# Ledger of designs, part 4: VH-VL binders against q96il0

Target 1, 167 residues: q96il0
Amino acid sequence: APERGAERRDTAPSGVSRFCPPRKSCHDWIGPPDKYSNLRPVHFYIPENESPLEQKLRKLRQETQEWNQQFWANQNLTFSKEKEEFIHSRLKTKGLGLRTESGQKATLNAEEMADFYKEFLSKNFQKHMYYNRDWYKRNFAITFFMGKVALERIWNKLKQKQKKRSN
Key: E = the ipSAE of ESMFold2; O = the ipSAE of OpenDDE; V2 = 0.75 times the mean of E and O plus 0.25 times the DockQ between their complexes.

## First folded at step 7 (VH-VL; framework fv_pabinafusp)

Design pab6 (at its last look DockQ between E and O 0.47; V2 from the best seeds 0.00; counts 0 for: pae E 7.0 > 2)
Fold by OpenDDE, look of step 7:
Structure pab6 (fold): chain C 167 residues (1-167), chain A 120 residues (1-120), chain B 112 residues (1-112)
Amino acid sequence: as target 1 above (167 residues)
Amino acid sequence: EVQLVQSGAEVKKPGESLKISCKGSGYSFTRYWLGWVRQMPGKGLEWMGIIYPGDSDTTYSEKFKVQVTISADKSISTAYLQWSSLKASDTAMYYCARLEYYYGEYFDYWGQGTLVTVSS
Amino acid sequence: DIVMTQTPLSLSVTPGQPASISCRSSQSLLYSDGKTYLHWYLQKPGQSPQLLIYEVSDRFSGVPDRFSGSGSGTDFTLKISRVEAEDVGVYYCMQGTHWPYTFGQGTKVEIK
């Protein structure tokens, strides 16, 4: 059986958002939408006295963001490629050229494109279900760590108040 | 890595036939348009035509439609530009280029060029 | 056919100085999808053309940040913030909105 050469799926370039917030920012910054994912990246603030637990939370948020960016960049690329292939194929089956008489790109009407969207959603349904599941798991973990960090901050404030009362 | 490798320089006489080649590698050859561009000596760039190797769909610029034939052999990832009868005015550099079709319409990768000289 | 008009046709620049090239189309390059298919290429001496900017303002991979594109509709500009010796060549604007695709006349950039 001839080895079906692995079609190197053109992966979307890992667009490291070139958004650099001002160096003096004490807050998380939201960048413009990424070109490939259309998601707005967040630049996370790093406090000077970041606790090990706060660092773990920040890393988990960052990793989850990178995961989301990569997923949607690849999904949008796949969608764009399959859409253009669909249009090309349908125009050919109709005996139509890829260009109009006015020199514009030929396209399909909304009804014909509805068939593409239905087929694309059906084909990618399982992929989206797995994404949603993993998205919920990651966000649950983030929320849990946020709770731990909040408790740590309360405890540290209480210890500081006790030390001030004893002096 | 995406590469386009063109055939070597050609020296021909008027009235002779010629077929030059452009071989693509490092990408799905059948899923990208490939275009041919002419550059006459000391002149600008001229779009000649494009081919989709997957089904050999070909579109020409009106200026070149009757002057040249564009074809492709997908089995060897090669596109061709051919003349049935060369003229002295066909003396030029010829480039093949990959046309990105999915994100837009632009040439992202170019061949090294093939110099065609037609002289009596 | 869409006529692409570049200005100037020749530019001599001192190293480290900025450069600007204009490109005008005879018709709007805005497509119905909301995209504008205007691209910039550089052909260095004795080399093939290489993509610099696509869709008006997006830098191609490996293109330095000193290159920037702007414009809309029919009027477009390529800017080089600090010209380097390696930037010598002929710059072309290209429209990909209308068939056939067309290039500008080219702008020759030289170092003083």
Scores: ipSAE 0.164, ipTM 0.729, lowest interface PAE 2.7, mean pLDDT 88
Fold by ESMFold2, look of step 7:
Structure pab6 (fold): chain C 167 residues (1-167), chain A 120 residues (1-120), chain B 112 residues (1-112)
Amino acid sequence: as target 1 above (167 residues)
Amino acid sequence: EVQLVQSGAEVKKPGESLKISCKGSGYSFTRYWLGWVRQMPGKGLEWMGIIYPGDSDTTYSEKFKVQVTISADKSISTAYLQWSSLKASDTAMYYCARLEYYYGEYFDYWGQGTLVTVSS
Amino acid sequence: DIVMTQTPLSLSVTPGQPASISCRSSQSLLYSDGKTYLHWYLQKPGQSPQLLIYEVSDRFSGVPDRFSGSGSGTDFTLKISRVEAEDVGVYYCMQGTHWPYTFGQGTKVEIK
């Protein structure tokens, strides 16, 4: 079975432009899937006048992406290695070698492979539960700082209006 | 770091036995295939065979099937290449290498090589 | 057995200039999973082989981006965009699609 969690593989905010044409404002954008994690990375825009709070938010988003990329890259490698070991074990049980007479890899049918997918998901259930908990914790922190940045921007707009009245 | 450390150079006479070793560290030794590659003096590379140390499943190139024995001791993370009776034609450099079986069947990490010289 | 043929067998290159090595297989190296198991190794003088490129075009960890691989089916090419002194040695292609695994005869790259 394909891995669930397609939404977690896309960390980009809604409305992020994939392309920044010349002489237009650039935003964050989503790149192609990483070879190892199969997640699409966000390429973050860094404005010149980034406030300290905006910088903290951006770094938190960058760190969360790196953590997420590393988790899924490791899980995909583990999945592939355990899949190989499962096929090896089952071929030996059937008295077959790893290769056909033509020198190509021997395979298992879809029903046999379903046992592997079930066993893998069961074996890794706890790890994925802790990953999901940590993902939500990080996403909550990001949302919290997004709120703080929004309040900072409102306050700066109010200060600017008060400055104009003083003139 | 992944390391494969081979036993030292050997100078032998025809008819003698020899067992050279390859010790793996920095990875799960029993979960990766390990192969042996021969390089005759001044010549290219020849694949000799592979072993899965987890269950000692071994596959040989037809050329080497009866000439050498490939084995492993998983308790000490060590693979072996062994001759019962060396010939002068066995003079070569012998490499062990770890096989990335699932991701394209290539040898990613190599030992430093063991030079075996067989002369009368 | 699949025969791997490299050309040229020897290559003398001025530092900073590009180099190109061809590898041809006697059968297609395309596997049923859609991947092509063609790999490149470098054996520097007095050293063991080291992996450069796997699966036609993927650089192994720590390999400079001046090395690139291309090709499909039976024809493959390793390119060095700017040859440096540390690039001298013998380059081997290898196929992993069919047992027995086989290597090309090698291409010796030297600096003029």
Scores: ipSAE 0.048, ipTM 0.640, lowest interface PAE 7.0, mean pLDDT 84
ESMFold2 (binder alone), look of step 7: mean pLDDT 93; pTM 0.942

## First folded at step 8 (VH-VL; framework fv_pabinafusp)

Design pab7 (at its last look DockQ between E and O 0.41; V2 from the best seeds 0.00; counts 0 for: pae E 9.2 > 2)
Fold by ESMFold2, look of step 8:
Structure pab7 (fold): chain C 167 residues (1-167), chain A 120 residues (1-120), chain B 112 residues (1-112)
Amino acid sequence: as target 1 above (167 residues)
Amino acid sequence: EVQLVQSGAEVKKPGESLKISCKGSGYSFTKYWLGWVRQMPGKGLEWMGYIYPGDSDTYYSEKFKVQVTISADKSISTAYLQWSSLKASDTAMYYCARLEYYYGEYFDYWGQGTLVTVSS
Amino acid sequence: DIVMTQTPLSLSVTPGQPASISCRSSQSLLHSDGNTYLHWYLQKPGQSPQLLIYEVSDRFSGVPDRFSGSGSGTDFTLKISRVEAEDVGVYYCMQGTHWPYTFGQGTKVEIK
């Protein structure tokens, strides 16, 4: 069963509709922010003549985006859930109701919330540290393959110029 | 698979007591509020109250506060709605529903309903 | 208590045509946390209510994308882009912002 937040992601292109011609005229689309992760998804263009290196780079970027959105969607849901549980338990301990007299959801003041924020940071420190490590590893890999694709494209243009001179 | 299974239909006379049940499965029963909703014949939906089974914290709509009692037995993942003295006006369909309190305050999963008929 | 008023109370729709249901609250449903707790339920004939849209515009798991919600403050709309036979039933809006939770009176949707 997938996590609830992942099932609710919304992905849409920004701006106006465009018909992308082959290869050089098309580019990636950026959609609106996902409600749960607060990240904008990227819809990657797949060119007709995609090389194996270009495919590897695109898949790596897609996988990294999915990983990042999943992580922050899960963390945002966990933060919200644990925050409300903390508020509920503290309101109950103080003999206060879940709702104000106006019917709005009751909250705690900043001083009362300080214990939650400290606890949450401490409890989730290792998870965020692993996320940061993995984020850097993924970005270094993407940068490496971006460089390889750039060199491949330069080499192909040199071969094409050499071919035209021979003709 | 989240499931809320309610007890069967009841036919009662005015003045009798009644306790109907709602058994939750497929989720952490003690970590979600569980509410009761009334639907009178041919009418809309009315929220009656909810309970947090983890600590039995219970809240009632003012309309139902003295008419019913909401309780739960977390050892068997079961919540209850009970009347000490039924009235003919209590004839209705009663639903239990799980409350998503933390993200949106909506009822995401509903029981099948328990029809309570109170007549002479 | 917050009064939720639905318009229309009944709606006959030609199959394949769009439908629109309005829900108006007696007070703003904007919560102090910045969210708006306005939800839509469908009760098909002989069934329990089922969640359709939560927080104004978010579709619940398994809900077809022909259903969409919009609105803010006190005025909200549920739209069905192309009504199908399985969409018949009574639609309710519900607010979770204020105590006590309240539902609209319902909108019966039928196929003409």
Scores: ipSAE 0.011, ipTM 0.564, lowest interface PAE 9.2, mean pLDDT 82
Fold by OpenDDE, look of step 8:
Structure pab7 (fold): chain C 167 residues (1-167), chain A 120 residues (1-120), chain B 112 residues (1-112)
Amino acid sequence: as target 1 above (167 residues)
Amino acid sequence: EVQLVQSGAEVKKPGESLKISCKGSGYSFTKYWLGWVRQMPGKGLEWMGYIYPGDSDTYYSEKFKVQVTISADKSISTAYLQWSSLKASDTAMYYCARLEYYYGEYFDYWGQGTLVTVSS
Amino acid sequence: DIVMTQTPLSLSVTPGQPASISCRSSQSLLHSDGNTYLHWYLQKPGQSPQLLIYEVSDRFSGVPDRFSGSGSGTDFTLKISRVEAEDVGVYYCMQGTHWPYTFGQGTKVEIK
């Protein structure tokens, strides 16, 4: 049985965005781009009187954000690894040094890298298709709950107006 | 688990030759660069050079280029650091370390070190 | 060669107190690829060096969260939020951006 070398999937550390919004924030905060995913995290505001439906929407948004962060962090790490492996292999096959004359890590030109990008995209095409499908499903669900929350807020405002007219 | 196991301590005289070893395990030995780092007694770390065991491609720091030879035997997952003629100034701890080159230029795993003592 | 300068060279810290070590490079460690190849190692007494932080701020596997790295360009900092007895040793910064690899002088951390 070939020993499946445990490729330690270098799971991108679940980068708990060190971005802490001010405690007195009354709105959503957008953090700086995450180092691994390059996505800007959103810290969702929690209202004092959050409805169960608003809470469900917030949680769904949070889960979708985390899913996106993890997907892109892992994709970027995979891309970086395969890119560096490609560069390293190509430089060696060419008999080129791994360092420039300035002492920096050598790289390939854009033409040489075109083959890598084509192969990488081809290899990851199905993964991206599944991501896109799931992205649409999640965003559809979020949009649906946004609509429900909007209706709930309208209804609550109407009830309050009726109560004020009856007093 | 990734492990680097170095050969035992050496006591030599000036002018003698020496070859110390570093055996890698728990990873693909031929796919990672393996470096050597010197630490003189009570001093800091000095990078000496590294080898790619897959094809024996080797790079040296200019300071060490003519002083030592780095080699590898991929069949036994072992890298070597060799002196043709030792000097008293070669007395130091020598570490082998695996270089991670995919994500960054850092040494992630280190051997236990080999103490080389050169005395008259 | 890139000169890496650590400050201080020695630090005596009370357990539970924070510690901070600075590392300066003679040239920018920002690579053209957008990465900064600055790393931190700890050598505990009688042991081999071990990786703590890589690429300025990323903790290596098994490294406690009390360790943090920061900085950019030429100025870098290693912080220990609460020093423990097991943190005793010599800390080294290392640059991998420029050839050859170079280390700082080391910072000896001791417990008071």
Scores: ipSAE 0.323, ipTM 0.758, lowest interface PAE 2.0, mean pLDDT 89
ESMFold2 (binder alone), look of step 8: mean pLDDT 93; pTM 0.946

Design pab8 (at its last look DockQ between E and O 0.49; V2 from the best seeds 0.00; counts 0 for: pae E 5.8 > 2)
Fold by ESMFold2, look of step 8:
Structure pab8 (fold): chain C 167 residues (1-167), chain A 120 residues (1-120), chain B 112 residues (1-112)
Amino acid sequence: as target 1 above (167 residues)
Amino acid sequence: EVQLVQSGAEVKKPGESLKISCKGSGYSFTKYWLGWVRQMPGKGLEWMGIIYPGDSDTYYSEKFKVQVTISADKSISTAYLQWSSLKASDTAMYYCARLEYYYGEYFDYWGQGTLVTVSS
Amino acid sequence: DIVMTQTPLSLSVTPGQPASISCRSSQSLLHSDGNTYLHWYLQKPGQSPQLLIYEVSDRFSGVPDRFSGSGSGTDFTLKISRVEAEDVGVYYCMQSTYWPYTFGQGTKVEIK
């Protein structure tokens, strides 16, 4: 809803990706980069015989992707809005118009922008540190479940061999 | 819930003054640009100008620069479009719309419109 | 000023069938920042315009996925994959790459 986006000016638009994989694929698909997050989404395959453990792993990977997509979409939106606000403020201080002679939105040169980039990095340093911590935590959990799925598959093979001997 | 509520329809004579209003709610009124758009009877849309209510910074389309005045009162979250002397050619529907100036530069929410009829 | 030309000016569509509206600008809408500021609006009968698509291809919140936008440079297209009765009205493209902002002349979409 636009109200949610408007009340949270830093929030990216609700539509994130336009990629649609071929129907009835039996593999994970990697789509084109999302405009807002600049990350390539993975469209996960759901096999018919997916175990509860395999489902948990897939959902964890999906949730991690959504979290990652949303974080970078929000950060990119914040960067864009704060950059334009900085440019607007500096243009007004210098008595310059918001548009060039051709009618396009005016910008600042790289030297003038240096203060913005320094301030943005400094302001967001802690947020990026927490993001990195959470990213590693999520990837550790995913690796743990990958190991559990591997062991489950070995166990199922052993059970099939035992059932054959018992019959 | 973003909402823009405009003042009611007006019937005026040439030479009269008029001030129509647009009240914004459900968002930070002072943090978004607001624009005015004209639609003459049976015609398309024409951009008139924009205002940033936070500091009243105002910009006009060249066509309308001397014809109208755009203003805002941030204490009551209201923007205004006014004429000092109406002409018959000012007969039109006038919309206010919120402008996402910094990201995408589009009008995302529109008022219901104010019909202004100027006839002798 | 940038002239925005829409074709067709009027379109009659059988319900459930696709529709395509073209918008052509008098010069490239590619901004020096790499973005293209071309947007699509729908004005339903007796209503205010409403935003459908911004920045060529991004759907606004609440807009059905049967609406899609594409194009670059000077040529842009709005597509409706399956026209429904609620989609009738006048469609406008708008550019905001350059001041003054300008709109196309409109495309009226009707149901047969």
Scores: ipSAE 0.090, ipTM 0.636, lowest interface PAE 5.8, mean pLDDT 84
Fold by OpenDDE, look of step 8:
Structure pab8 (fold): chain C 167 residues (1-167), chain A 120 residues (1-120), chain B 112 residues (1-112)
Amino acid sequence: as target 1 above (167 residues)
Amino acid sequence: EVQLVQSGAEVKKPGESLKISCKGSGYSFTKYWLGWVRQMPGKGLEWMGIIYPGDSDTYYSEKFKVQVTISADKSISTAYLQWSSLKASDTAMYYCARLEYYYGEYFDYWGQGTLVTVSS
Amino acid sequence: DIVMTQTPLSLSVTPGQPASISCRSSQSLLHSDGNTYLHWYLQKPGQSPQLLIYEVSDRFSGVPDRFSGSGSGTDFTLKISRVEAEDVGVYYCMQSTYWPYTFGQGTKVEIK
């Protein structure tokens, strides 16, 4: 059986968010929507005295963000490709050009596009189900670590109060 | 990596036919539009036309519609620009370029160009 | 056809100084989809054109941050914050909102 050469799916370029927060930021920064994913990147604040648990939470948040960015960038690319192919095919079957008489990009009406959206959603339903499952798993883990960090911070505050009462 | 490799320089006489090539690699050749752009000596860039190699759908600038033929062979990931009868005024650099059409509408990758010289 | 007018047609810049190139279209390049399909290319001496900026302000991959694009409607600007020797070449604006695609005349950037 000839090895079907893995069509290297043109992965959306990993949009390194060009958003650089100010170096003196004491909080998380939300960037503009990424061009490919349409998700707003978050630049997570790094405290000077970051605990190992806080660091683990930050890394998990960052990894989850990157996973989300990649998923939606690739999904949006797939959507855009299939949409344009659909439009092109439909215009061609109608004997219409890619451009209007004014020279603008020709589009299909909302009714014609409804069929595309229905088919696209049906085709990608399982992919979205897996995404949702993994999204919940990741967010559950993040929430769990947020709770641990909160407890650690409470404990550290209590220890500091005890030390101040003993002096 | 996306690459467009064009055929070598051509020296022809007026009235001769010519077919130059552009081979795409590093991407799905059948899923991207490919354009041709002319640059006359010491002049700017002129869009000539585009082809979709997947189905050979082709669009021309009105200026070039009767002057050239754009074609593609998807089996070898190659697009072509051809003249049936060259003129001295066809002397130019010819570039092929990949058209991004999904996220926008721009030429993102360019061939190295093919110099065509038509002289008596 | 959309006429793209670049100004200036030539620019001589001292290394480390900023440069600015204007591109005007004969009509608005705002598409009905809300996007503006104005792009900037650089053709270095003896080379093919290369994409710098697409859709007014988005830098192409590998393009230095010293390059920036701005504008809306009919008026667009390419800025180079600090010109380097490698920035020598001819800069072209291109519109793709309308067929045919049209380029500006080009702006030749030279180093003093």
Scores: ipSAE 0.543, ipTM 0.825, lowest interface PAE 1.0, mean pLDDT 91
ESMFold2 (binder alone), look of step 8: mean pLDDT 94; pTM 0.951

## First folded at step 9 (VH-VL; framework fv_pabinafusp)

Design pab10 (at its last look DockQ between E and O 0.66; V2 from the best seeds 0.00; counts 0 for: pae E 6.2 > 2)
Fold by ESMFold2, look of step 9:
Structure pab10 (fold): chain C 167 residues (1-167), chain A 120 residues (1-120), chain B 112 residues (1-112)
Amino acid sequence: as target 1 above (167 residues)
Amino acid sequence: EVQLVQSGAEVKKPGESLKISCKGSGYSFTKYWLGWVRQMPGKGLEWMGMIYPGDSDTYYSEKFKVQVTISADKSISTAYLQWSSLKASDTAMYYCARLEYYYGEYFDYWGQGTLVTVSS
Amino acid sequence: DIVMTQTPLSLSVTPGQPASISCRSSQSLLHSDGNTYLHWYLQKPGQSPQLLIYEVSDRFSGVPDRFSGSGSGTDFTLKISRVEAEDVGVYYCMQGTHWPYTFGQGTKVEIK
């Protein structure tokens, strides 16, 4: 398989959900589940007077969402391909046909499918370990910047109170 | 670059045998299902069957089950469609196409087609 | 066998204008796995078919974004937002949910 063809069939398209929030929203929006990742994207509000620190936080959250969406879209694609390959292999070993009488793909019983799920998770253990590490690292950074933004907002409130009292 | 290259056009008489070929390149030939699709003159597309060259598993639509034989030679990355005795009604364009069986069940890459003409 | 019925069978479109093709199946194409395996192909004059849209709405690699698909159950639509000269040919819907795989009878798209 060509590298470009294998990447498409072995990887999912990059991108955030096709949901479009209202243009004049002053809130972050949670959209419907993305077809490939099965994650609900956040559509971030961009204020006109966004501070550099607020921009950094928003960018970090956007980048983390894109990373997370891409990871699960790729894992779901790999999962689907390996699941069907497992079913095909087991049906062949049992001498059974690929299709039911209705013409839909035949399946395996729950115990046999449990074998697949166990084997898939075991095979992908290291990849999921690195994902979990990166997930915590990103969430720690986001929490850190959330705290800095909160302190910045408190300071700006104090400056506004001081300015009013001085007038 | 994925390519499916089919053998050239054939002109045959009723009762003759025929074997047409489809050579795959630019991908792992043994890891994808390959299907055959018929297009009769002035008509649409009909799925005939498919083969998994890795283990030679073959499946036919009921309409074509006894009319043709689908096979493959994985050593030369080539699939075949063959008739033991052609009929005039076998006159058609025949396409091979790679099937994404495990994700979406669609034909993503097609051969250029082989025109088979059967006339007395 | 699942019968796939396309309408119209032929349409003639002014360049730059939208076009819409309907595909109706004789029974639901919703697979037991929750997906719908409805696909669209274009056969340009003198060429083999080429994949445009798979799984109702997903564009195949290299397909322009003026092509879009929608629908569910038994009713599906292919839309071309701005028809160009290179879009002429016969469009086929195909279902992959039920064996045997079946195609619609085709919709010929021409530029007037």
Scores: ipSAE 0.057, ipTM 0.611, lowest interface PAE 6.2, mean pLDDT 84
Fold by OpenDDE, look of step 9:
Structure pab10 (fold): chain C 167 residues (1-167), chain A 120 residues (1-120), chain B 112 residues (1-112)
Amino acid sequence: as target 1 above (167 residues)
Amino acid sequence: EVQLVQSGAEVKKPGESLKISCKGSGYSFTKYWLGWVRQMPGKGLEWMGMIYPGDSDTYYSEKFKVQVTISADKSISTAYLQWSSLKASDTAMYYCARLEYYYGEYFDYWGQGTLVTVSS
Amino acid sequence: DIVMTQTPLSLSVTPGQPASISCRSSQSLLHSDGNTYLHWYLQKPGQSPQLLIYEVSDRFSGVPDRFSGSGSGTDFTLKISRVEAEDVGVYYCMQGTHWPYTFGQGTKVEIK
C-alpha cells in the first residue's frame, strides 16, 4: 500500500489568510507574515466603482499572491522536514542525544548545517528556477495591467474635465 | 491511513511479566517515533517513553526508566511495552502514539489503548 | 519537569454556547527555533486521545473550525466557538518544548 499517509501533511493548509482588515479600509491592507510561507498577505481593496480592467488586475494580483503563498508554504514545510531529518541523522551518527542536558531539542552547529543547506539548495535548484521564471511572468502581466489601468484612469479624468467645460 | 493497533486487554497478578504491542500501519514505521502514554483510572495522561523503530533508539521518562522496557520489531511494524514484574499500581490504560517531530513535537495518531489490570 | 496547569478542571456548557480552557506552563514554551510546542488533545468518553490543535493554533486535519488555539510564552487558550454534543470529553494541553513531555491535568467538558 503506498505511503499515502505522510504526503497529506506536506501540503500547507490552503487556509484563507485569517487576516481580516478593518471593514472601512479604502486601501490595500498588508497582514502579518503567514506562519507557513512567511509572506505577508495583502488584502486587496475593492473600489465601489471598480472597472472591469481594475477587477482583472485585482484578480491577477490575488491569484499571484495565492500562488506565492502556496509555493513558499510547501517549500518551507519541505525544508523543515528535511532539516530535522538531517539533524536527527547527524546527531545519531555522532552518538549524541536528541536532547541537551537542559532538555531542549539538540541542534547542530553552523558548520555542520552548512552541508545541509548546500545539499538542499542543490536538490531544489530547478524548482527555484521554475519558480523564478513563473514569478517574473506573473509580475510582468501584473505590471502590464497596472499600466492599462493607469491609462484608463487618465482617460476617464480627461473625459470628466471635458464634460465639466462643456456645461 | 495511519493506524496504530494495540494488543488486547490484559489481566495479570502482581509479580507477573507482561508485554503489550502496538502495530503501526499506513506510514513509514521506521521514520517516526512511537511513544507510550499511561493513563491511570480516572487520571490524566503521562508520557512514559518513546522508541525510534529505525534504529531502536529509546528514551524514557525518569519515572518509568526502571519500570518498563520499550522495544520494537521493525520487520512487523510493531512496538512493545514490557514489564518484568507487574505491580498493582501498574493498573492503567496504555496508549501508543506516533510522534510527529518534523514539524513539531506532538502525538498525531493514537492507538485504541490497552487496558492492563493487575490484581491479586 | 514542566508543570502544565489547566483551568477550569471541569466545564459545563450549554449547546451552542462558547467554551474556553486555559493552560499555563511553569516555564516558557518558546523553543530556541522560534516555535512553541503547545498542543491540545481531546479524549472523548471511552476513546483514545485525539489531536485537536498543534503548535498553539494550528488545527489538525479534520478538526472543525469552531476549535481555535491561542497564546504565547506560558499562557495558552483553547476556544470552542459553539459547543456541540460531540465535543464532550476531557481536553488536555501538552508541551513538547521541554524534556520530558508533559500534559495538563485535563479539563472535563460536559453539556448542560
Scores: ipSAE 0.374, ipTM 0.786, lowest interface PAE 1.9, mean pLDDT 89
ESMFold2 (binder alone), look of step 9: mean pLDDT 93; pTM 0.945

